# Designs tried in a protein design chat: VH-VL binders against 26S proteasome non-ATPase regulatory subunit 3 homolog A (RPN3A). Part 8

Target 1, 182 residues: 26S proteasome non-ATPase regulatory subunit 3 homolog A (RPN3A), of Arabidopsis thaliana (Mouse-ear cress) (q9lnu4r240to421)
Amino acid sequence: CRYLFYLGKIRTIQLEYTDAKESLLQAARKAPIAALGFRIQCNKWAILVRLLLGEIPERSIFTQKGMEKALRPYFELTNAVRIGDLELFRTVQEKFLDTFAQDRTHNLIVRLRHNVIRTGLRNISISYSRISLPDVAKKLRLNSENPVADAESIVAKAIRDGAIDATIDHKNGCMVSKETGD

## First folded at step 18 (VH-VL)

Design d3 (from z1 with light chain F94Y)
Fold by ESMFold2, look of step 18:
Structure d3 (fold): chain C 182 residues (1-182), chain A 117 residues (1-117), chain B 106 residues (1-106)
Amino acid sequence: as target 1 above (182 residues)
Amino acid sequence: EVQLVESGGGLVQPGGSLRLSCAASGFTFSDYWMNWVRQAPGKGLEWVSTISDSGDSTYYADSVEGRFTISRDNSKNTLYLQMNSLRAEDTAVYYCAKGYPWDFDIWGQGTMVTVSS
Amino acid sequence: DIQMTQSPSSLSASVGDRVTITCRASQSISDYLNWYQQKPGKAPKLLIYAASSLQSGVPSRFSGSGSGTDFTLTISSLQPEDFATYYCQQSYYYPTFGQGTRLEIK
C-alpha cells in the first residue's frame, strides 16, 4: 500500500490527478486500520487531489475515527474552496503554513486558487440570475487594486472554459446566469 | 458544561439599533466559527450571519447585509451582533450558535428582539 | 441560494410509530446536511450531521440517510419526548433551512 501512496504522489506532481486519486484512495483502503499515521497521510493527499479535480470531499471524510484533528487543516482548506472565498483561502494557507510545508503539499495547494474561483462563481451563478461585477468581486473576496476588472476577466474566462453557463452584460457590468434554480 | 448565553435583546423602534452579545464557555472559542440564527415568532429558522474563528471572514444573509455587523473578541470569549436600521421583519429570537463552519452543534437559548412603533 | 424543501410540513403519530421526514435540496450538497430538533420555547438541538452521523448524546432511534439532493430523517420508535419540530439544513454553502416539520401526537 506504500507503493500505491508514492505512485499517487508522483501522479499528483505529474498533474495526472484522476490516476492519482485512484492510487491514493486504494492505498488508504488497503492500509491496516492500525496504521493510523499512514492512513492520515493517504487521506490528506487524496483530499488535495480531489480538490484539484474540482471535487468537494464529503463532510464525513473529515470525521473518521482518530483523524479529525490531523485532517483539520485540509478540512479548513476544503471549506475555503467550497465557499469560494479567496481571502479565506489565503488565511487558511497562512494559518497552516507549517503543516503544509511539513506535508510537502504547499506548492500544490497554491494551485487550488483556480478551484476556489471556479467554485465561487458556480455558487454565485446558481444563487443569482443577475449580479453586478462589483458584487461578484465582493463575494469572491478579490483583494487587488482593481477587483471589478479582475472579476470581469475571471468571469469571461470561466464562460469561455465552460465552467459556468452565463453571459456578461458589458453595458451594465453584470453577470447574467442561465443556471438559477430559485 | 459547554454554554452560549445571549444578551442585549429588547424593544426597539423601527430604524433603531441594538447590540447583541453571546458569552461562550466550556470550549476553545477561538477554534470555532460563530453564527447568529434567528426565528420570528411562530416561524422557521433563518441564518443571519457567520464569523470565522479568527474573525477575518464574515458572511451575512442578503436580508441583513449592510445593516448588521458581526464581530468577536476571542480574548473575552464573546460574539457580537451590531444591528442597525432595524425593521419590523427583524423581530425574532436571536440565537448564537457554535459551528465549524455551519454544523451548528451548540446553541444558546436566544434573546428576543422586538421591532415595533 | 440552495433551497431546502421538507416533507411533510406536519405529521401526526403515536408513541411507538416509525416516522420518516424527507428533505430535498435544489442542487447537490453531497452529504453536507444536518437535522435539528426544536421543542417549543427552546433552542434547536443538532441530531444528525454529515447526513448520517449521529451527534453525541442523541438516542440511536434517530438515523439519517441520503446524499446529493434527497435526504431522510428516521425515528424508529417514537418516544413522548420526540414530539417537536424538525428542520433540515444544508451546510454546503451559506446555510439555509427547510421550512420545518411539526411532529404532533395523534
Scores: ipSAE 0.839, ipTM 0.919, lowest interface PAE 0.6, mean pLDDT 91
Fold by OpenDDE, last read:
Structure d3 (fold): chain C 182 residues (1-182), chain A 117 residues (1-117), chain B 106 residues (1-106)
Amino acid sequence: as target 1 above (182 residues)
Amino acid sequence: EVQLVESGGGLVQPGGSLRLSCAASGFTFSDYWMNWVRQAPGKGLEWVSTISDSGDSTYYADSVEGRFTISRDNSKNTLYLQMNSLRAEDTAVYYCAKGYPWDFDIWGQGTMVTVSS
Amino acid sequence: DIQMTQSPSSLSASVGDRVTITCRASQSISDYLNWYQQKPGKAPKLLIYAASSLQSGVPSRFSGSGSGTDFTLTISSLQPEDFATYYCQQSYYYPTFGQGTRLEIK
């Protein structure tokens, strides 16, 4: 079902991620078992589209028979998104630069940075009811000249956008999450 | 045969330091994330630290953050854990574990660390 | 942190019995769940990864199921060598383990 794959790619480029997901997953499911290379490509794109939607693909997606090595770059990318680690995300991009170029997925991965931040902040909000902005910066592994200021800006934006349910205690320089911590 | 062998454990006073080592063999060490997991006597398992394959990324449990440092030498197929400011609650068997990053498919036999006055 | 709660904390069974151990996560972890077996004085051994994938070399009497927050480890027919402590562990975020389930001979 190559037409579904192409449709999925077009929809992805058009930022129609929900529809793209459907097309790509269907392409992957309907692809002949013998078409391993094609199935791998379907999975690569499906993984990225799901990540862009804020979904974490199942571990089993990356352990499919014959696909483990090929999907490794995308698994490592997924790991960076899951833990909200910007530095890891950067290093993974650099590590597999050629792979992403060959797969023509580099542009999608660039868009994924926002999702890394969002997921990272959500993970932090789940883990901590209160956390200092310096620690937020450290846990996100922000690589900037002013990581604390950047963290505050990022957190503020996430709150405004409704990505996390939290407040900023400016007096104490902390992010306070309304979610139950550990 | 894939194998991990820990060393460096022993008795230390509170506030003291120890450096654990884990020698890896039987697999391409530099391709895998490595971990330390500990187990206090008669208790469950607790993740301690993780280091990426290249060593560029390190992660720590809150209980050891700022006191422990994980590192690796891929040329020597060796994982390290520098433990400073040790506390009684750090007393445990320390296991090194191969993971990707946190599916621990290979474990060492562990090395015992006892922190006591 | 994601809390993992196992049930029961201990159980007694006989050789040949069907044994079921459950694990609950404090939040959804998809299928990022592993099961380990540990015998006294030994290191843990990976049994199941990705919630239901059998680790190489592990007997087929072991199986895992579940997704999201609720998971189950099943031993279809208990063997003498299966008496041990079992742990679930989530790998979705920074890893955490269940408190363990001690499986003793009845």
Scores: ipSAE 0.909, ipTM 0.950, lowest interface PAE 0.5, mean pLDDT 96
Fold by OpenDDE, fold request of step 20:
Structure d3 (fold): chain C 182 residues (1-182), chain A 117 residues (1-117), chain B 106 residues (1-106)
Amino acid sequence: as target 1 above (182 residues)
Amino acid sequence: EVQLVESGGGLVQPGGSLRLSCAASGFTFSDYWMNWVRQAPGKGLEWVSTISDSGDSTYYADSVEGRFTISRDNSKNTLYLQMNSLRAEDTAVYYCAKGYPWDFDIWGQGTMVTVSS
Amino acid sequence: DIQMTQSPSSLSASVGDRVTITCRASQSISDYLNWYQQKPGKAPKLLIYAASSLQSGVPSRFSGSGSGTDFTLTISSLQPEDFATYYCQQSYYYPTFGQGTRLEIK
């Protein structure tokens, strides 16, 4: 249904991601099988909206018949998000710059950076009970002039926001996670 | 025919170095992420390293980080694994595997690396 | 790391039997789960990807199910060539394998 797709896009632009997700997924489900191009567009937008919501789309979304090649850029974006790799995220953006421009999804993708950080930090907190801030920066592959300071700020914000259950050992420059793992 | 062929395995002393190669054929090598997966004798499978299609991104298991280096030459359809500071626990059959990035749909037959004094 | 735990570690079955192998992830991996078959002296072979998608060329007697943390590989009617070791592997994060399930002839 084209109406649902357009509604989903409008809602996305309005930052109403939860409602956008519903509209876009419904559009994808109701779309005729023969309308492959339209179905692909619905999936592209749905993937991004889900990522913006902090969800990782299923692997099967990217392996749908006839859609694998078209969804590859968005799969690679998803990969960068779920492994929390900022450098990969950057390279994927550059690699598929024209595609994202054509799909008019470039503005949404820019917003995904915080999701990359958030997901990456969560993955780190789950994997390590204790990790140095320099190693956090390395794991996230932060590309900045002050990666350690940035990592500390990012971790502090995540703790404050309740995104991760951890503390910062300022004496030793480490993040101490209370999450299961290590 | 789609094929991966590993080479470079052998016997090496602890602390030594070895360089593995994996020759790819039958598919567009430069379009795919590549991986090394190893298997110690009588043990399970362990992921070792991953490299992106362009080679811009590399990833390593904690057990080999700082000692192993994955690289690729897309002009030669070849994947490499430089292994330094080898340890006894690195003894294993090393497989190269095609992935997207970690759905390993094509495997080589492996090359045996033995680290022993 | 995401830990993958298979059950059982080994089992014996006869040709024609229905066989089920389970795999549990230490955290949710959605459907980013693969199943491999490995025979002695051979490289692993991909059977199932995305938890339930059958790899091209793999017999339909193989099937996968599950999402989140619990997954199952099923062989509906065991054939002589199916006796091997099976591994689950998550591809959600940096890849990790289950410890393997050795399927032997009874």
Scores: ipSAE 0.912, ipTM 0.951, lowest interface PAE 0.5, mean pLDDT 96
Fold by OpenDDE, look of step 18:
Structure d3 (fold): chain C 182 residues (1-182), chain A 117 residues (1-117), chain B 106 residues (1-106)
Amino acid sequence: as target 1 above (182 residues)
Amino acid sequence: EVQLVESGGGLVQPGGSLRLSCAASGFTFSDYWMNWVRQAPGKGLEWVSTISDSGDSTYYADSVEGRFTISRDNSKNTLYLQMNSLRAEDTAVYYCAKGYPWDFDIWGQGTMVTVSS
Amino acid sequence: DIQMTQSPSSLSASVGDRVTITCRASQSISDYLNWYQQKPGKAPKLLIYAASSLQSGVPSRFSGSGSGTDFTLTISSLQPEDFATYYCQQSYYYPTFGQGTRLEIK
């Protein structure tokens, strides 16, 4: 079990997230029930790797018996990713700085910023057929001197990268989603 | 005993303002996200606003964005909802709800807000 | 917003009956789905969270199932105190509720 965990960590560092996910989840499953601390560590890394893959871990992952308190920082982190809130993401990192340092997961969390943006934009594109760039900036909670310009750049990049199916109406300063909005 | 108690509801004219309060007891208020959820007479439930544990993050439904302001005073264990530019469609029972962040396990009894000319 | 479609809007049943209420999300919400019970003049009460986790103090005759977009609340044997309105609610994104299901006595 420990071998699988270490393998998962190595694969994570090597940016082999798919393989890392498999190793970490397997480590968690094969770990003895009595090895709660180890199982918690496996879950922490698995949660981050899944987020890095663009997946949102199930709510039930965070409510496992004996793990709720230990996984709270990662639940709050997942929360920020789910709603695509960059400010929340930042505040969560600061709030649990010591925990992430002890878990040696801080460097992974830094990589999640682009996932926060991508997830946030996807949520917005699904929810709105048309939305102004200022509102996009507000919903992502961009903290910059030029949030609208940054939002435009972020949206343009996401479109270019195929992360969202949308266009930019430059005349009206809006993001137009090709997806069905609610 | 964990408890939430809303107050501040009443009758107000369209365009008017009202401030709701929610007093929390029986749990560590500052550790939890708090929410407002409303219910128009004979209708379903509608989420209104959310505030993070520290108060640094606030979220609003599109229907109230720009008009309502959620805030909290953790030293007083109190949640607030400042409602400006009220409309007839804002008429509802307003519930204070404890969340994690949106699993609402504790609710207040609600306070009625009526917007009418 | 994520649209929650609840079915049926109302149903009549008798004490002892098995009752099923369904909820569909407009997009995948994984297991971030809650069920509430509301009685007239009262605040909602949380029954199920994370799609299938029973809230503390809730009778075991209540159960939740589903993931992704389709969810179900089941009452295995209806009791007199269970006649109420039930709501599903997604907590995956900014919260939205189903329209509600009014459970009436036959």
Scores: ipSAE 0.892, ipTM 0.944, lowest interface PAE 0.5, mean pLDDT 95

Design d3 (from z1 with light chain F94Y)
Fold by OpenDDE, fold request of step 20:
Structure d3 (fold): chain C 182 residues (1-182), chain A 117 residues (1-117), chain B 106 residues (1-106)
Amino acid sequence: as target 1 above (182 residues)
Amino acid sequence: EVQLVESGGGLVQPGGSLRLSCAASGFTFSDYWMNWVRQAPGKGLEWVSTISDSGDSTYYADSVEGRFTISRDNSKNTLYLQMNSLRAEDTAVYYCAKGYPWDFDIWGQGTMVTVSS
Amino acid sequence: DIQMTQSPSSLSASVGDRVTITCRASQSISDYLNWYQQKPGKAPKLLIYAASSLQSGVPSRFSGSGSGTDFTLTISSLQPEDFATYYCQQSYYYPTFGQGTRLEIK
């Protein structure tokens, strides 16, 4: 149903991602099979909203019949989020700039940077009890003029926001994780 | 026909270097992520390295990080693996594999690398 | 790293048998799970992707199921050419493979 799709978009803009997810997924399910273009749009938005919620969409979402090519940009975005790679995230945005503009999803994608960081730092905090900030920057593939300083800021924010359980050893320039790995 | 053909394997001493190549044909090479996966004799499969379609992003297994370098030349439809500081445990058949990025739907025949004193 | 554990490590079955191989991930990988077949002296071949999607050209007797941490590869009716080693592989994060399951024809 088109109403559900538009409702989902409105909710997404309003940062009501949980409700947005429900609306968008329902729209996708209720859409006629013949309405491939519409179904694709529903999936594109649903994918992004799920990512914004910290949920990784299933691989099968991207391999639906007739949707593989259309969803490729969003699959590549998902890849960047899954592995917490800021450089990949950036390159994917640039690679599919026109697509995201046409889909009017660019603003949502910009918000995903936070999720990329969260995933990356979570993976790092689980894997390392202690890690230097330069290595954090490298593992996040942070591309900036001052990657170490930026990494410190990113880590500090993540700690402050409760995204990771860690501390920063400013003297030694290290992130110290209190999380236990799997 | 989609095909990957590895070359460059051989015998090398510990601490030595070797450069593997993988020639791709039958598909738009520049559109796909490429991978190296190795298999020690009588053992299982181990992912080694990945490179993005454009070559801008590279990833390595911890076991080879800092020693191996993956690269590609899209104009030549060729994937490379520069292996430095080789160790005995690097002995394996090395496969190049087409991925998306890590669904390996096409594999080469493999090239054998033996690291031995 | 995500650890993948296959069961069994080896099994022997007769032509026509139903064969089941399981794979467990150390953490949830959703449906980012692939199955490969490798025959002696040959490169691996992709059979199943996204846990349950059959790769083009693969016989329908092969099927995959599961989500999260537990996955299954099923061969509904074993054929002589199915003698091989089978590997599961997660593609959720940096790739890791199961240790393999060697399938021998009885």
Scores: ipSAE 0.910, ipTM 0.951, lowest interface PAE 0.5, mean pLDDT 96
Fold by ESMFold2, fold request of step 20:
Structure d3 (fold): chain C 182 residues (1-182), chain A 117 residues (1-117), chain B 106 residues (1-106)
Amino acid sequence: as target 1 above (182 residues)
Amino acid sequence: EVQLVESGGGLVQPGGSLRLSCAASGFTFSDYWMNWVRQAPGKGLEWVSTISDSGDSTYYADSVEGRFTISRDNSKNTLYLQMNSLRAEDTAVYYCAKGYPWDFDIWGQGTMVTVSS
Amino acid sequence: DIQMTQSPSSLSASVGDRVTITCRASQSISDYLNWYQQKPGKAPKLLIYAASSLQSGVPSRFSGSGSGTDFTLTISSLQPEDFATYYCQQSYYYPTFGQGTRLEIK
């Protein structure tokens, strides 16, 4: 189990997230039930790599017996990504700075900013058939000098990458989401 | 005893304002996200607003965005909802609820807000 | 918003019956699904979180199942005190509730 865990960590650090995910999940499955500390570490890294892949871990992962307190920082991190809130993401990183440093996950967690934005845009595109770019910036909690311009750039990139099914109405400054089934 | 107690409900005219309070006891208030959920008479539940444990993040249903303001005072273990530009559609029992963030495990008894002329 | 559709809107059952209530989300919400019980004139009470996890103090006759878009609340042996309205609620994004299921004891 320890070999698979270290292989998963190495692959995560090397940004090989798909391979890392399989190794970490397999390590977690094979770990003895009595090895709680090791299982917690496997879960922390598996949660992180799944977030980096653009997945949202299940709520029940965070309520496993004996793990709730230890996984709470990664649950709050998951909440920031799931909601798509950049200010919450910053606040969680500050709140648990020491934990993420001790786990040696802090540098990889910074990379989740992209995932916060992408998940936030997916949530918005599903919730609204039409929304102004200023409101997109507000919902993502963009805190920049030109949040509306940043929102337009972010939305355009997400459309090009196929992350959301939408168009930009440049005349009216809106993101226009396509209905399900069309 | 874990307890949430709402107050500040009443009758108000359309366009008016009202401030709700929720007093918390029996748990560490500052560790939890807090929520307002409302229920119109004879109707279902509708989430209204959420505030994070530190107060740094706030969230609103579209139906109240721009009119309602959620806030908290962790030194007083109290949650607030400032309601402005009230409409008849805002008539409901307003519950405060403890969450992490949106698993609402403890609810207050509710306070009734009636908006009519 | 993620729409939550409950079925049925109401039902009648006898003490001892097995009762099921279903909830469908308009998109995948993984297992971010809660169930609440509300008795007339009272606040809602959390029964199930994370689709299948029983809240502390809730009788074991209540259970939840499902993931993704389709979820079920089951009462394995209905008791007289279970007369209430039941709501599902997704906790994946900005919370939304189902319209409710009114359970009457015959």
Scores: ipSAE 0.863, ipTM 0.926, lowest interface PAE 0.6, mean pLDDT 91
Fold by ESMFold2, last read:
Structure d3 (fold): chain C 182 residues (1-182), chain A 117 residues (1-117), chain B 106 residues (1-106)
Amino acid sequence: as target 1 above (182 residues)
Amino acid sequence: EVQLVESGGGLVQPGGSLRLSCAASGFTFSDYWMNWVRQAPGKGLEWVSTISDSGDSTYYADSVEGRFTISRDNSKNTLYLQMNSLRAEDTAVYYCAKGYPWDFDIWGQGTMVTVSS
Amino acid sequence: DIQMTQSPSSLSASVGDRVTITCRASQSISDYLNWYQQKPGKAPKLLIYAASSLQSGVPSRFSGSGSGTDFTLTISSLQPEDFATYYCQQSYYYPTFGQGTRLEIK
């Protein structure tokens, strides 16, 4: 259990998230039920690694017996990623700064910004057949010098990466999605 | 014991404004996201708006964005919905709901808003 | 919007019957699915959250199942107080509800 936990943390630091996920989930499964504190730590790191992989952990993970309060910071972090809201992501990091520092997850959490954007764009592309780039910037809560230009760059990259199935209508400044599947 | 009580509903002409309030008791209001959900007569449920526990993040259904403003006063345990430029389609019972963020575990009994000439 | 398609739209059943109501999401929502019961003139009441977790105070004859896109609410033995309208709702993204299932006595 402790070996698998530390191996998972090492692999996370090495950015080997798929292997890290396996080790951390095994550690959580093999930990004695009475070792609540250790199981909580395993779950915190497993949640973080799953988020870094682009997954959204199940709602039920956060309501495990005796863990709800301890996992709340990571549930709120998951909410920010799931919604795709960059301002919420920043405020969650501020709200739970001490917890993330104590858990030594803070530096890895900042890497989730890419996942916030990616998840947000996927949600938008499924929800809207056509949406203006200013509205994309608004939905993501981009706080930059030129949020519309940043939104165009972000959308273009997501299209190239195959993260969303869409095109950019440059004449009208819109993202046009083909992912609205009714 | 946990309770949400809406008020401020009534009859309003199209283009008019109305402000709804929701008084909360029996829980730590500032720990929870708060929501407005509406139901037109004889119809289903429609989410309207959400505000985060701190009030820093707000979300709106497309049908109300730009016309409605959600706000909260954590010192008074009160949620608000300012509704401007009202339309006939806004006619509904408006519920406030406690969430975390969108698991609506406690609801008020609602306040009726009727928009008609 | 994540579209929630609920079926059937209405259902007649007798006390003691086993009833199943289904809900389908237009995209995967993992287990971020809630079920509500609403009686005429009253606010909805949360029955099931996280697809299968029973809300406190809800009788054990209610159960939920499913993950991803397909979800089921089951009432194992109907009681007179169970005749109501039932809604599913996804909590994954900006919330959306199914159109409801009206459960009636026959």
Scores: ipSAE 0.852, ipTM 0.923, lowest interface PAE 0.6, mean pLDDT 91
Fold by ESMFold2, last read:
Structure d3 (fold): chain C 182 residues (1-182), chain A 117 residues (1-117), chain B 106 residues (1-106)
Amino acid sequence: as target 1 above (182 residues)
Amino acid sequence: EVQLVESGGGLVQPGGSLRLSCAASGFTFSDYWMNWVRQAPGKGLEWVSTISDSGDSTYYADSVEGRFTISRDNSKNTLYLQMNSLRAEDTAVYYCAKGYPWDFDIWGQGTMVTVSS
Amino acid sequence: DIQMTQSPSSLSASVGDRVTITCRASQSISDYLNWYQQKPGKAPKLLIYAASSLQSGVPSRFSGSGSGTDFTLTISSLQPEDFATYYCQQSYYYPTFGQGTRLEIK
C-alpha cells in the first residue's frame, strides 16, 4: 500500500523515526511481488530509518531476490555506519551522490554522521578495555584540525548521554571501558 | 574464470621485510574490496588487512598495524602487502581474498612466508 | 575483538550422517556470519554467508541458521568430499574467525 509508504516518508521528514519504521516495513511486507520498484523504494527508506534509529539492518535484507543491485548504495552506507568510519561514510556519499539525490534521501543521509560516530564508539568500547584518545580518533577517521581534541569531546558526550559505559582517564589520555570486550 | 594468484612469499629473517602481490583476473577488480588473511602452520585463520575498492580506506588487525601496509593498483588489477619488521609470529600462508567487504567469496592459493633466523 | 567460539573442535562421522557444528559470538552480530570449508593444503571456500544464505555452487545439503550470538552449520547427509575443517567468521566488525572444527571420517 502506497499510503503506508507515503506516511512513512512524511514521518521520516518529521523526525518520527519509530513510527516511520513501522509504516515502511509494513508497506514492504504488503507490496505485491510484481511491484519490484515500489518494494525497492520501501526497503531503501526502511534501511535509512533503521540506521537513523541507531539500528544496523541485517545482512540478508541486502540480498533479497531482485534487489541486490538496487540496494547496493544503502548496503555500502550501512557498512560505513556499522564500521563507524567517517571517511568511508564521506566516500560512500560521494560515490552514490546521484542515487541519493534521485531517491531524495540525501539530506537525511547527512544526519547519519552522528550514528557513524555512536556506532564506532560502541564498537570500540566493547572491543577495548582501554584505548588512547588518539587511537579513538584514528579508528573513527576523524578529519579535523584537532582530531584528538574532537575524540575527547565525542567520548565525553557519549558517556554523558549514556551511549557507552566508560570513563576518561584524563591523566593518560585514554578511554577506559566498563563494558566487556577483547 | 575468476582468479587470485599470490606471489612474493619466502624465507626472511626477523626484522626483515617482504612484499606480497596478488594478481586478479576474471572480475572488475576496482569494484571490490580486497583482503589479506593468513594461517600459521597447523593453526586457524586470521584476518590481516583490508583495502576498499578505491583504495581510500584501509584496515589492519592490531597484531600488524604499524608494520604492514596494504595497497592496490587498480590499473594493474594487483593487490599488495608490504610487510616490515617481521617476527617469527608472522610465519604463515598468506591468502588474498575478494570481499564484500568481509564476505570472502574468492580466495587465492596462498603464498608461504617463513620468518626465522 | 568479537570472539568466535566453535564447538566441537573435532568430530568423527560416517558418510550419510547428519552433522551439526555450532559457533558463538561474544556479542550480537545480527546475521553477519559466514561459514567456510577448508581441505588440507587448500584455500578456504565460502559455504554460507548472512548466516543462512547458500553461496553459489555449494550443495544444498549444507545449511546455516542463527542470528545474534548463536549459529549452526548443518550438513544433512555427509558425503566423502565433506571431510574438512570448517570455520565460522563474523563480518559485522573487523573480521574474526572461530578456531575451526575438524570433521573426520569414521
Scores: ipSAE 0.860, ipTM 0.927, lowest interface PAE 0.6, mean pLDDT 91

